# VHH binders against Rho GTPase-activating protein SYDE2 (SYDE2): the designs that were tried, part 16

Target 1, 120 residues: Rho GTPase-activating protein SYDE2 (SYDE2), of Homo sapiens (Human) (q5vt97r660to779)
Amino acid sequence: IDAFRHYSFSDQPKCSQYISGLMSVHFYGAEDLKPPRIDSKDVFCAIQVDSVNKARTALLTCRTTFLDMDHTFNIEIENAQHLKLVVFSWEPTPRKNRVCCHGTVVLPTLFRVTKTHQLA
Key: E = the ipSAE of ESMFold2; O = the ipSAE of OpenDDE; V2 = 0.75 times the mean of E and O plus 0.25 times the DockQ between their complexes.

## First folded at step 13 (VHH)

Design y2 (from t14 with V101F; framework vhh_brivekimig_d4; at its last look DockQ between E and O 0.27; V2 from the best seeds 0.00; counts 0 for: pae E 4.1 > 2)
Fold by ESMFold2, look of step 13:
Structure y2 (fold): chain B 120 residues (1-120), chain A 121 residues (1-121)
Amino acid sequence: as target 1 above (120 residues)
Amino acid sequence: EVQLVESGGGVVQPGGSLRLSCAASGFTFSSYWMSWVRQAPGKGPEWVSSISSGGDYTLYADSVKGRFTISRDNSKNTLYLQMNSLRPEDTALYYCAKEYFEGDTYTFDYSSQGTLVTVSS
């Protein structure tokens, strides 16, 4: 048996109190991503808790400012205040060099989230 | 400073298995996510799998899911990739990489050598 919270990124808490628990987040896509490249082949999405990356997706193909996907994040959090979703760009040529991704600051009101219902 | 040395590559038949190892030094191995990336001749790099710093969270490319298993031993500073049910399209040079997250910047730090896996019958 696993317990999940019903949570929306667009409805995040706005207080100084901390939360702990197990969180399951469904992410269906993003809009209005920063369009830094003409042919951005691969991206990935990460969840940050208080600016620390907690989980991420595998690489996804994207060619526009719109990302369409279906992914569930299952993360444990402790004493957290802020939750942020970030989309990073994958660099196409990472040989012996550092691979840099172009990130987009996530605006929660622009994400669509399918919530997991939790019933008593 | 960062050193990653891959081993365990070789020639196998389709359906065979190999276990790759990556010995790490020059950084606190247990503090970082690690990944495997492969590159076939004439192709760009392809991400294969990643594992969290504690080993509790793993990710796989769809092309290898169910066949490959990533693992790590933080006491030995070693990353592993168990490759089962190998196919000719898995033929590539395999690299391990240290992942580093800096807010909006994502960095892979690769070794230059890699270990060659050839699947041919």
Scores: ipSAE 0.157, ipTM 0.513, lowest interface PAE 4.1, mean pLDDT 68
Fold by OpenDDE, look of step 13:
Structure y2 (fold): chain B 120 residues (1-120), chain A 121 residues (1-121)
Amino acid sequence: as target 1 above (120 residues)
Amino acid sequence: EVQLVESGGGVVQPGGSLRLSCAASGFTFSSYWMSWVRQAPGKGPEWVSSISSGGDYTLYADSVKGRFTISRDNSKNTLYLQMNSLRPEDTALYYCAKEYFEGDTYTFDYSSQGTLVTVSS
């Protein structure tokens, strides 16, 4: 099992290659969530490809530091380099939702080895 | 300047239907996810539904799932919310919002006006 590479939210891993096609992503969950507010229990997960929103979940209730999920996303990608998963907290008062956790993978490097991967 | 103008609100009896519209201008509408958010009197804003930029992906709050349908017409820069089987608890001011990333935050850019939906006998 491979792990997501950890970077700052604004940083992207270097990549000179691109991939295209239909990608299936199964999200099992997220751990080590750090919600900005203790009372903020509503969260959602966004899937971003090269800073473009491709999919996200509806609001989910976060009861622990682990967000259990069973979601499959079929995403068409074109000339893609990075896959980012971000968990946000729902904060209605500021019209901005805060990051609880995130992970990024370099797609061309991953798919050079095999077409199927399990990431943690 | 980003402008979002809601319409279609009104008074309906329980079990009734309404169709809300949101006219968007001042940005490339087809490039952004859009959402509906509502605020009932004395309560905070509640997320209702979202739709992807191309309209291929839709999301709903559990409270409205199966009753509400979000859609969009990118050629008209318009967002819609079909509301069926309305309930008194659906009474609220309904806002449309533009969704986008801003740095490390995910922002909902709300309209300033909203459209009022009142469900009562």
Scores: ipSAE 0.111, ipTM 0.580, lowest interface PAE 2.4, mean pLDDT 83
ESMFold2 (binder alone), look of step 13: mean pLDDT 81; pTM 0.807

Design y3 (from t14 with L59N; framework vhh_brivekimig_d4; at its last look DockQ between E and O 0.03; V2 from the best seeds 0.00; counts 0 for: pae O 7.7 > 2, placed apart)
Fold by ESMFold2, look of step 13:
Structure y3 (fold): chain B 120 residues (1-120), chain A 121 residues (1-121)
Amino acid sequence: as target 1 above (120 residues)
Amino acid sequence: EVQLVESGGGVVQPGGSLRLSCAASGFTFSSYWMSWVRQAPGKGPEWVSSISSGGDYTNYADSVKGRFTISRDNSKNTLYLQMNSLRPEDTALYYCAKEYVEGDTYTFDYSSQGTLVTVSS
């Protein structure tokens, strides 16, 4: 939501029988994040499409209230509904890494969908 | 039900190479991101590298970039880590892990077994 600086994407069909596209997501950073709860200074960012992981970063150093980065995700989408960018804390001891923050974009509202044509 | 069995560890001199393997069973291997996590003596788990379900996206910790290469063979349900130019600080127990999200938690689910890599002379 208001923690992201820029969004970008493109819609290109991958198959004439199906709606598909290649999307480039440029993540420049996040602002007004909740600080890590207990001394955790490392985070990672994941991009999820309809709750499925499509990409994630290496560990990043977290500032107390913001994350400044320049990262590009190149993902393929097909009939997708939701793009979610999630920041997780890295916890060295437990194997579970909890959400620090997230933003969700409803994809149909951001681009036109090109209809495909079938070949007989 | 999920089983991850690591192999290929051993003792090697600095500058040497090893190739780790991880045989996976009990889940649809090709549907999950996989990673290598290591634990050095007296330290907590450290993420090493991850690979996407289709193998088209990889990422590495800064400490291993340029020296380690992650790969997978979805037809054999096997994850690999090629480790070159090994250093003493790479000494650790290496685990392969299944990555997934449950609710608001991102999980690196790895076995207790691992395969030991020792870099010393």
Scores: ipSAE 0.112, ipTM 0.508, lowest interface PAE 4.6, mean pLDDT 68
Fold by OpenDDE, look of step 13:
Structure y3 (fold): chain B 120 residues (1-120), chain A 121 residues (1-121)
Amino acid sequence: as target 1 above (120 residues)
Amino acid sequence: EVQLVESGGGVVQPGGSLRLSCAASGFTFSSYWMSWVRQAPGKGPEWVSSISSGGDYTNYADSVKGRFTISRDNSKNTLYLQMNSLRPEDTALYYCAKEYVEGDTYTFDYSSQGTLVTVSS
């Protein structure tokens, strides 16, 4: 996907452990989205594992501060440490991905709690 | 300093109900997602439910879906968990947790002592 760019600007949280397996990620929604541009209504959500693209949503129209989503991704992870969720604004010209919001989860720590988690 | 103080725990029989409360202070409560996490004896922590900052969205673990209801009153800086149809397996120490992003890290902050829920015949 030409529109997708890796987001790796921020430093990853420190982690000494790794996990492998199948991970199911379900997007429930997001609130308080603040697109970089007022006129930008199109956004998409991306899932990165250790800065590797794993999945993304189709373009979604952000009409309100709350984005209702119902997307599930099954992701194979191998020796992974970090899960990054990034919401991008879409600009078809010049096809720029502008970060609206993002969050990083330390996977080994997360899965110490339970297999089910709510994320940003 | 973030303060989360749970209350409402107790001993109930199976099928009973409890309502937990979490009083929050030290941060702008209405700006944060909040969650309940529980830890049963001999088990690790388990996420139970989350609610968005404005309360417009809620989510539940499959184990409690249909039985538990999370809610919040931002005017009171209080998080609630209505627990109905309680089961012995719901026995646990229940924690209130603040969900937030620090830098680019999404974090659960359970800096509270929890409230004990015991479901037993």
Scores: ipSAE 0.017, ipTM 0.288, lowest interface PAE 7.7, mean pLDDT 81
ESMFold2 (binder alone), look of step 13: mean pLDDT 81; pTM 0.802

## First folded at step 14 (VHH; framework vhh_brivekimig_d4)

Design z1 (from y1 with V107I; at its last look DockQ between E and O 0.62; V2 from the best seeds 0.00; counts 0 for: pae E 4.0 > 2)
Fold by OpenDDE, look of step 14:
Structure z1 (fold): chain B 120 residues (1-120), chain A 121 residues (1-121)
Amino acid sequence: as target 1 above (120 residues)
Amino acid sequence: EVQLVESGGGVVQPGGSLRLSCAASGFTFSSYWMSWVRQAPGKGPEWVSSISSGGDYTLYADSVKGRFTISRDNSKNTLYLQMNSLRPEDTALYYCAKEYVEGDTYIFDWSSQGTLVTVSS
């Protein structure tokens, strides 16, 4: 659905409400990966809530522009507004990992409709 | 100032065990994911293991799964790595790293010192 949007890390969707509870996120994969370096084949996915790391995957080998995953995360959230799913490239030098792809969801808006959602 | 001081390294025979410790200071330890990264001679840094801020999630590289165990004691601001069934290929400098997000970057911040683990017969 359109609730999953690509935003810059410096520009987040406006939100005046907050949500709390236990959230289950099932990650199926990521498309259109854009690794910063051609030589970097290792990636990992992170789940962030309001810029706080709640969960992430181990390093995964990225062989194509599609990362196939079947992973479920149970995340406790408190007074949260934004859910961000980010795929990073492993770059041990200079110890900074850059974004390959990401999406952001406004949580209160999403859960106004139903408590269960499928995001594309 | 963020300080991460690794200890517990040494020389062991193949099949041996070591327990590494990392004393953290200069930041709220319990708020951050922590990890171990290692660098073998002549090789680039390799991610070994990570643990969530509360310890609920643990992650391991395939090369160490089943052999290494990461843990933390937030009351002591200490990160641990139990290494069992050590192999010569585990020989490396081991670093404790603080994980955090800054803008569009995910940072693994580790010290320049590390603790040396040597596995040799």
Scores: ipSAE 0.479, ipTM 0.751, lowest interface PAE 0.9, mean pLDDT 86
Fold by ESMFold2, look of step 14:
Formats: sequence, structure tokens, C-alpha cells
Structure z1 (fold): chain B 120 residues (1-120), chain A 121 residues (1-121)
Amino acid sequence: as target 1 above (120 residues)
Amino acid sequence: EVQLVESGGGVVQPGGSLRLSCAASGFTFSSYWMSWVRQAPGKGPEWVSSISSGGDYTLYADSVKGRFTISRDNSKNTLYLQMNSLRPEDTALYYCAKEYVEGDTYIFDWSSQGTLVTVSS
């Protein structure tokens, strides 16, 4: 799409494509969260690239099944295929912070390039 | 086996300073985000601060922002917490923790030892 600087295009299947570069990700919030357990009100958001943590927020107060925030992350990625945004509960007892919600972006699908004129 | 050993705790007056250290072994220290978690008497664990694996991103709880500074030395496998302008409510057992993801779980893995900080006159 015209607003993106990196494009990725290939024959099928597209899941074999990889993207490198510097990304700026602005996170506005999440809905339909699995709320923290009754004795906890805090959550945090992590950005993961191919299951590797790239950034996360400090603990945030979660009021209901809705999280409203503004955060911008600047991350460097290398040969990446998946970007995952995950909201975790803060549950220090029993020290297992479970997923409240998540979303995944397949990076080659978000960016398109011609094989003969690839940018990355 | 992951080992985290905290030190540097003690008794200080309000307004004082302390520097905590955490010696890490049994894992590739430079590959993981690290954090400090504290537990005051009769309360649950409270997240205090976190630092990225390379040391270029830091996060602080609102209660300590501007007073505490987290740092790490990856060549020495050591995590630090500089605590300034200490207040009685900072009294707690302080733990260092390794952060990692396992399946659908984000884990803060800390030792059961910790180092005790007491702020009182």
C-alpha cells in the first residue's frame, strides 16, 4: 500500500517471506481482554518478533475487558516473518502471567515488493 | 540451573541511598530482559523496574520513577538498582528476576532469597 516504505511480494506461499528494517509501532489499546485474576488489576503489553521480545510497556492499570493506551515502539527487526502484540496479566502469585489477548501480523503480507526491485 | 543472588540491602534513613546488585549465572544473561521485584511485609510482590537485554530501554513503576535507576553490566553478568531518596514505603525484600516467555505465559522468574531494604529513622 502507498504509505509503506517496505514491500514484499513472492509466489505462493507468502509465509516463507522475511522482512528486515526499522519499524515504528503505535499501540492504542486492546478490547475483549481476559481480565486478570480477581486479586490483580495490572497488565502489560509486549511486542514480539518471531517469539522474541522486542519491547514492552510498564505495568498498566486494567479496569475491565478494555485497555486504552498510547505507546510508540521503535524496533529493529532482522529476517522476521511474524509480529505479535500480546497483553499479559500481572499475576506474581503463582508467578505465571497469562495472555489476556493477542494479535499477530504476518509481516510479508503487510509489506509488498516486486522481486526485481526489492527494498530490504 | 538459573541462579540469581541479590546483595546490597541494609538499613537506611529516609532520604538515603542504597545500591543493589544481582549476580546472575546459569543462562546467557545478555539475551534476557531483567527486572527488580519487591515485596513489602504483608503485601504481594510489586514490579519495580525492568531493563532490556542490551540495556538501552528501561521501565519504572510510577512509585519509584525519578528516584531509582536500573542498569546492567553484561560483561559481569550483573544487574543493578540504584535507589535514591528512599522512603519508608520502599521497605521491602528486593528480588531480581529473569523475564522470558514460555508458551502463552510471560514469566518473571526470581529467587526466593532477595535482599532486605529497611528505610526507617
Scores: ipSAE 0.204, ipTM 0.607, lowest interface PAE 4.0, mean pLDDT 71
ESMFold2 (binder alone), look of step 14: mean pLDDT 82; pTM 0.815

Design z2 (from y1 with L59I; at its last look DockQ between E and O 0.31; V2 from the best seeds 0.00; counts 0 for: pae E 2.8 > 2)
Fold by ESMFold2, look of step 14:
Structure z2 (fold): chain B 120 residues (1-120), chain A 121 residues (1-121)
Amino acid sequence: as target 1 above (120 residues)
Amino acid sequence: EVQLVESGGGVVQPGGSLRLSCAASGFTFSSYWMSWVRQAPGKGPEWVSSISSGGDYTIYADSVKGRFTISRDNSKNTLYLQMNSLRPEDTALYYCAKEYVEGDTYVFDWSSQGTLVTVSS
């Protein structure tokens, strides 16, 4: 049996629009990142709760379109409604004094198990 | 307008220490993550360290971890970088930057000339 595509689900009943508490988010990696131009590309991962940065990694070297990491974010949240994990690429330019990102990944609560899906 | 003014650079021997400051104005300093970036001669900009808006979460590049300490004083609108055990490869122009997200872009915004740190043997 091969692993198949999965869809994340909420684990808890939705008694209200907001949650609070301590949360641990384990990030195994990302795929389909934009390829490096020459050898490698620095990236970083951010955890955003309701569009607010709660944590992020240092810059990581990414040599391909695949980022393999084993990282756990431990964050305290209050009155939160949405969780988003975003991978940005570091692309500094001196003239602009900013880094442009190349992609966004929205990752709600990860539901653990292997499931079989039929594509519609 | 947003202003970031770095100071505290200079010439030091390897193993020495420097403390950089960045005076901020024209925005609500306490609402933004701040960072230090540096640019060595002949290299592109390199991220050094970042600190959360409240000052309770800090991250460092591997090359400076254990030697540099970022801090901030939100009552004085000032960002700091304590640099210890300096090495020749730390020689660079150091900028402070305001971090924010704009749409799909994570911005490190530095608009100043920086402060020069030279570590020579």
Scores: ipSAE 0.291, ipTM 0.670, lowest interface PAE 2.8, mean pLDDT 70
Fold by OpenDDE, look of step 14:
Structure z2 (fold): chain B 120 residues (1-120), chain A 121 residues (1-121)
Amino acid sequence: as target 1 above (120 residues)
Amino acid sequence: EVQLVESGGGVVQPGGSLRLSCAASGFTFSSYWMSWVRQAPGKGPEWVSSISSGGDYTIYADSVKGRFTISRDNSKNTLYLQMNSLRPEDTALYYCAKEYVEGDTYVFDWSSQGTLVTVSS
């Protein structure tokens, strides 16, 4: 499914609609991780709704370009438009962690089709 | 100006307990994820635990799972860390940090002060 769009992290797809409710997101993993540093082996995943952090994983060891995850997030959304899944590297020094990979979906468009989706 | 003031540190024996507090000001506390980070002598910073803005979601490092509990009181702009079954390897300066996204970065913003926890027999 071409639900995830590749674009700048700061950009969001246009959306004029909103949805609310309880959403369950099962995260299977992330491919093609690009950690900012070769020696950075720790990553974490964040679930963001309209730029608000709703859930986040603990630090995970990233040994390959694939991050294997079997994690379910149950999040409540209110008047939401965008769901963003972001994998960050953990870099205590400096205090800023860079994006390794991300995906964004427009929620109203997604749920217009069906209530259950599988995204790649 | 963002201010984070940690307290509650001290010297305890192995197996002991401490409760850390972090008083936050200068920002809307209830809108941000908060975390605890620690730095042991001669080592780099280590993430310990995080809590969602509403307090309904918590995560922990494997090294502290089952022993530490993070909580918050948004009405008091205060973050807490209950530390039980303390171990010598828990000895560190503990910092509370504000979490937020800035551009393509995820920021952990903590003070330079911290509170010292020493676990020794």
Scores: ipSAE 0.389, ipTM 0.732, lowest interface PAE 1.2, mean pLDDT 85
ESMFold2 (binder alone), look of step 14: mean pLDDT 82; pTM 0.809

Design z3 (from y1 with D56S Y57E; at its last look DockQ between E and O 0.77; V2 from the best seeds 0.00; counts 0 for: pae E 3.9 > 2)
Fold by OpenDDE, look of step 15:
Structure z3 (fold): chain B 120 residues (1-120), chain A 121 residues (1-121)
Amino acid sequence: as target 1 above (120 residues)
Amino acid sequence: EVQLVESGGGVVQPGGSLRLSCAASGFTFSSYWMSWVRQAPGKGPEWVSSISSGGSETLYADSVKGRFTISRDNSKNTLYLQMNSLRPEDTALYYCAKEYVEGDTYVFDWSSQGTLVTVSS
C-alpha cells in the first residue's frame, strides 16, 4: 500500500489520536535517493517518532539511487502520532547531515485499518 | 554550553587495547544518542560507533566491528569506547559526538580537541 504522502520534511499532518505499543519496522530499501552531493556515498537511515530519534542504521554505502536494505527495528512507542523514516547523507563537514529522502505517516490513521502494512 | 572532553588516548602496539572516555556536560546526556568519530591523518572524519540514549542500541562501522565496544554511563555523563585488537589503521584523533536533529538535518556534534590514538610497532 502506498501510504506515503508528499510532505515536506517539516510538515506534520494533523492528528488528534495517539497510539502506544511495540512496533516493528522492516526496511527493504529506499528509492530515488537525492544526495546533496554527488560524491556523498555514505548514508544512514533513521526512524523518528514525533521528532524523537528511536532508531537508526549504521552508515551504508549508496552506490546508486537505490538503497537496498534488509533490516528490522523493534520500536516501543508511547502516545505517538507520527512516524518518519529518513535517509540522511553522511556529511562530516559541516557536520550537518541532510535529508536524501523521507517518508512520514500518521500512525493512528495507519493502524486504524490493519496492524500490518507495506509502505512504499 | 555543550562540552565533550575525550581522554584515554595513547600509543599502543598492534593488537593492544585502549579505553577511551568522554565526559559530557552542558546538556541532558541521557537524552541523546552519542557517537565516536575519528579522523586519521590526511583523511576525512570517519564514523566509528554510536549508542542510543539509553544504551540499548549500539552501532559500529564495519572496520571496527568485533573489536570496539561502545558503552555509556548516564549516571556519570560519560561515554566509553573499548578498543581491542588495535591496528595501525586505527590511528586517529578520536572525537566524542552528540547526535541530534536540527530542522531537516541530523547533526553529529563533536569537539575540536579529541584524543589521539596511535597504533604502531
Scores: ipSAE 0.704, ipTM 0.860, lowest interface PAE 0.6, mean pLDDT 89
Fold by ESMFold2, look of step 14:
Structure z3 (fold): chain B 120 residues (1-120), chain A 121 residues (1-121)
Amino acid sequence: as target 1 above (120 residues)
Amino acid sequence: EVQLVESGGGVVQPGGSLRLSCAASGFTFSSYWMSWVRQAPGKGPEWVSSISSGGSETLYADSVKGRFTISRDNSKNTLYLQMNSLRPEDTALYYCAKEYVEGDTYVFDWSSQGTLVTVSS
């Protein structure tokens, strides 16, 4: 899996391994999320390009382990190799002056660029 | 050092309006998503609204959508929240927050004392 992809992707010679342009990603939902720890769990979804958050939703209330949404991410990407979707949970914390939202990756790789190069 | 200073809070009757401001310094303001977070007495912090680094994307909690408007002026390093049609449940201490990623977490961080909004007759 990771070891196989490492050797097949990162070690192979490639002419163009990046993609640029405008992209629309439609997200309909996720299942088998972590169980809620409170009566309602506030979450948000973010799309990460090369492990950097590029876009996110507003907070949603999720009362089950299943997230049902219909959301379109419209992002501009430049020189991207990997794109993934992460669900973050909004958790009350005792530390004043910050909230640290833990993320669960639900789509580990939406796109992988190998030999494709796109103009912006 | 990062500094966020809120202003514009006060006591307002239901249905009234207030505009909050947040002056930012000590970081490149235009590079970060910014948000408003509020905390009512006896409650945990509640996310209110966020705006993208360039100002082109705005997000609102359902409880404030259509009544509040977030904006920013990157030339003045200032974040704003226009609050209209205020309700008693909007009573809270309001914080201006910087959004960033730290390891595998997404952080909303406010290093300020906030500005108090009280909505009552």
Scores: ipSAE 0.344, ipTM 0.725, lowest interface PAE 2.4, mean pLDDT 73
ESMFold2 (binder alone), look of step 14: mean pLDDT 82; pTM 0.808
OpenDDE, look of step 14: ipSAE 0.698; ipTM 0.858
ESMFold2, look of step 15: ipSAE 0.221; ipTM 0.621
ESMFold2 (binder alone), look of step 15: mean pLDDT 82; pTM 0.811

Design z4 (from y1 with T105E; at its last look DockQ between E and O 0.72; V2 from the best seeds 0.00; counts 0 for: pae E 3.8 > 2)
Fold by OpenDDE, look of step 14:
Structure z4 (fold): chain B 120 residues (1-120), chain A 121 residues (1-121)
Amino acid sequence: as target 1 above (120 residues)
Amino acid sequence: EVQLVESGGGVVQPGGSLRLSCAASGFTFSSYWMSWVRQAPGKGPEWVSSISSGGDYTLYADSVKGRFTISRDNSKNTLYLQMNSLRPEDTALYYCAKEYVEGDEYVFDWSSQGTLVTVSS
C-alpha cells in the first residue's frame, strides 16, 4: 500500500477519525534528499504526530541523496490522525532547520487495513 | 515571553566536571524538547545534546557521547547538562535551546547570553 505520501506542511490529508495506542516505527532510510544548502551536511530525522515531536535522531551526516538508517521508534499516540516523518538539515544560523524530505501517513486509514505495514 | 537562563559555567582543568543548568519560563516547559548548543570562539554553533519533553529520549553529539548527560526536571522548569571528562575542545558558550516545529521548519530557539565553559590547564 502506497500510504506514504508527500504533502505540504500546510496541506494535510483529510481525516475524520482518530487512533490511540503504542506504535512502533522502524525507519530504514530516506530517499531523494534535497538539502537546502550544499555546505550543510548535517541532518536529523524527526517523527511527528499531529505536529508534535514524538522522537528524532541525533545529527547524521548526509553524504548522498540517500540517508541510510536503521532506527526503531516506539511512540505513544493519543487521538492521533497523522504520522509525519521529516528529515531536516542542521542550520544553526538563523536557528531554523529546513526540510530535506518528508512523508505523511493518515494513521486511521492505515490501521483500518491491517495493524502491520511496510511503507516505502 | 520565552526566557532561557543558563548557569553553571566556569573555568576547569582538563578532566574536570561541570554541571550546567537552564531555567526556563514563558512557555509550557514540559511540552517541548530541549537541547544544549555550544559555540566555541571563532566557530559556528554546534549541537550538543537533546532531550524529549518527557525525558524518555536523550540524544548526544558524537563528540560528547559518554561524557555528557542531559536531563530535565519538569516540575522545576529546569534543564541540566552534566559534563564530565572535560576537554579543551569543549570550551565554548553553552546555550539552552527550545525545540519546536513552525510550519515546515524545525526551530532551535536559544538565548543570546549562554554560560561560558572554559577548559584549560
Scores: ipSAE 0.475, ipTM 0.757, lowest interface PAE 0.8, mean pLDDT 86
Fold by ESMFold2, look of step 14:
Structure z4 (fold): chain B 120 residues (1-120), chain A 121 residues (1-121)
Amino acid sequence: as target 1 above (120 residues)
Amino acid sequence: EVQLVESGGGVVQPGGSLRLSCAASGFTFSSYWMSWVRQAPGKGPEWVSSISSGGDYTLYADSVKGRFTISRDNSKNTLYLQMNSLRPEDTALYYCAKEYVEGDEYVFDWSSQGTLVTVSS
């Protein structure tokens, strides 16, 4: 639902309410990414709901700190509170993919069910 | 102990087909996204295809889209890759991989020997 910046999110708002349904999330891009390591030019974006991976993109070539993409995730959510978008670099050796940036959205507040939250 | 065992590789002529299998054990197969990764001689590992835990969502590298089909059978703990219209550049050692998040990292875990696919005249 948003383009987000790389940031620290150590004190995130809480919401006691949960939502269910089918959601379409349109991701336009990201900026201020950590640069890909020298042996990797590819990134991918994952969408997680309450820390569970729901979808991700195929690998995309990226050589800068900016990712310009136009992608729609169609995900089914059940009793969900948080949506997290994460950009990872493809790093098959040592098999650990580095987080380049992330953002979190508190889902009930998008539908005017009020809790305090932060946006990047 | 997580185990992934690939099979179905071989030598085939250009335009031919092969079907790869990967038998999984030591983890709850149906809870994880799975992928195929290949490594051609003299090159780094290349992601080929991925499939969601339930099998409803698939992804393909542009180089194989339209020619390869990933699938899974969660009742048999088995991952498949149907490879059609094979080309010499598809020659590689093919691995299946378990995808998971560990801390703040996204992991593609392949530690098996793979199965060799050779496409030559």
Scores: ipSAE 0.217, ipTM 0.614, lowest interface PAE 3.8, mean pLDDT 71
ESMFold2 (binder alone), look of step 14: mean pLDDT 82; pTM 0.818

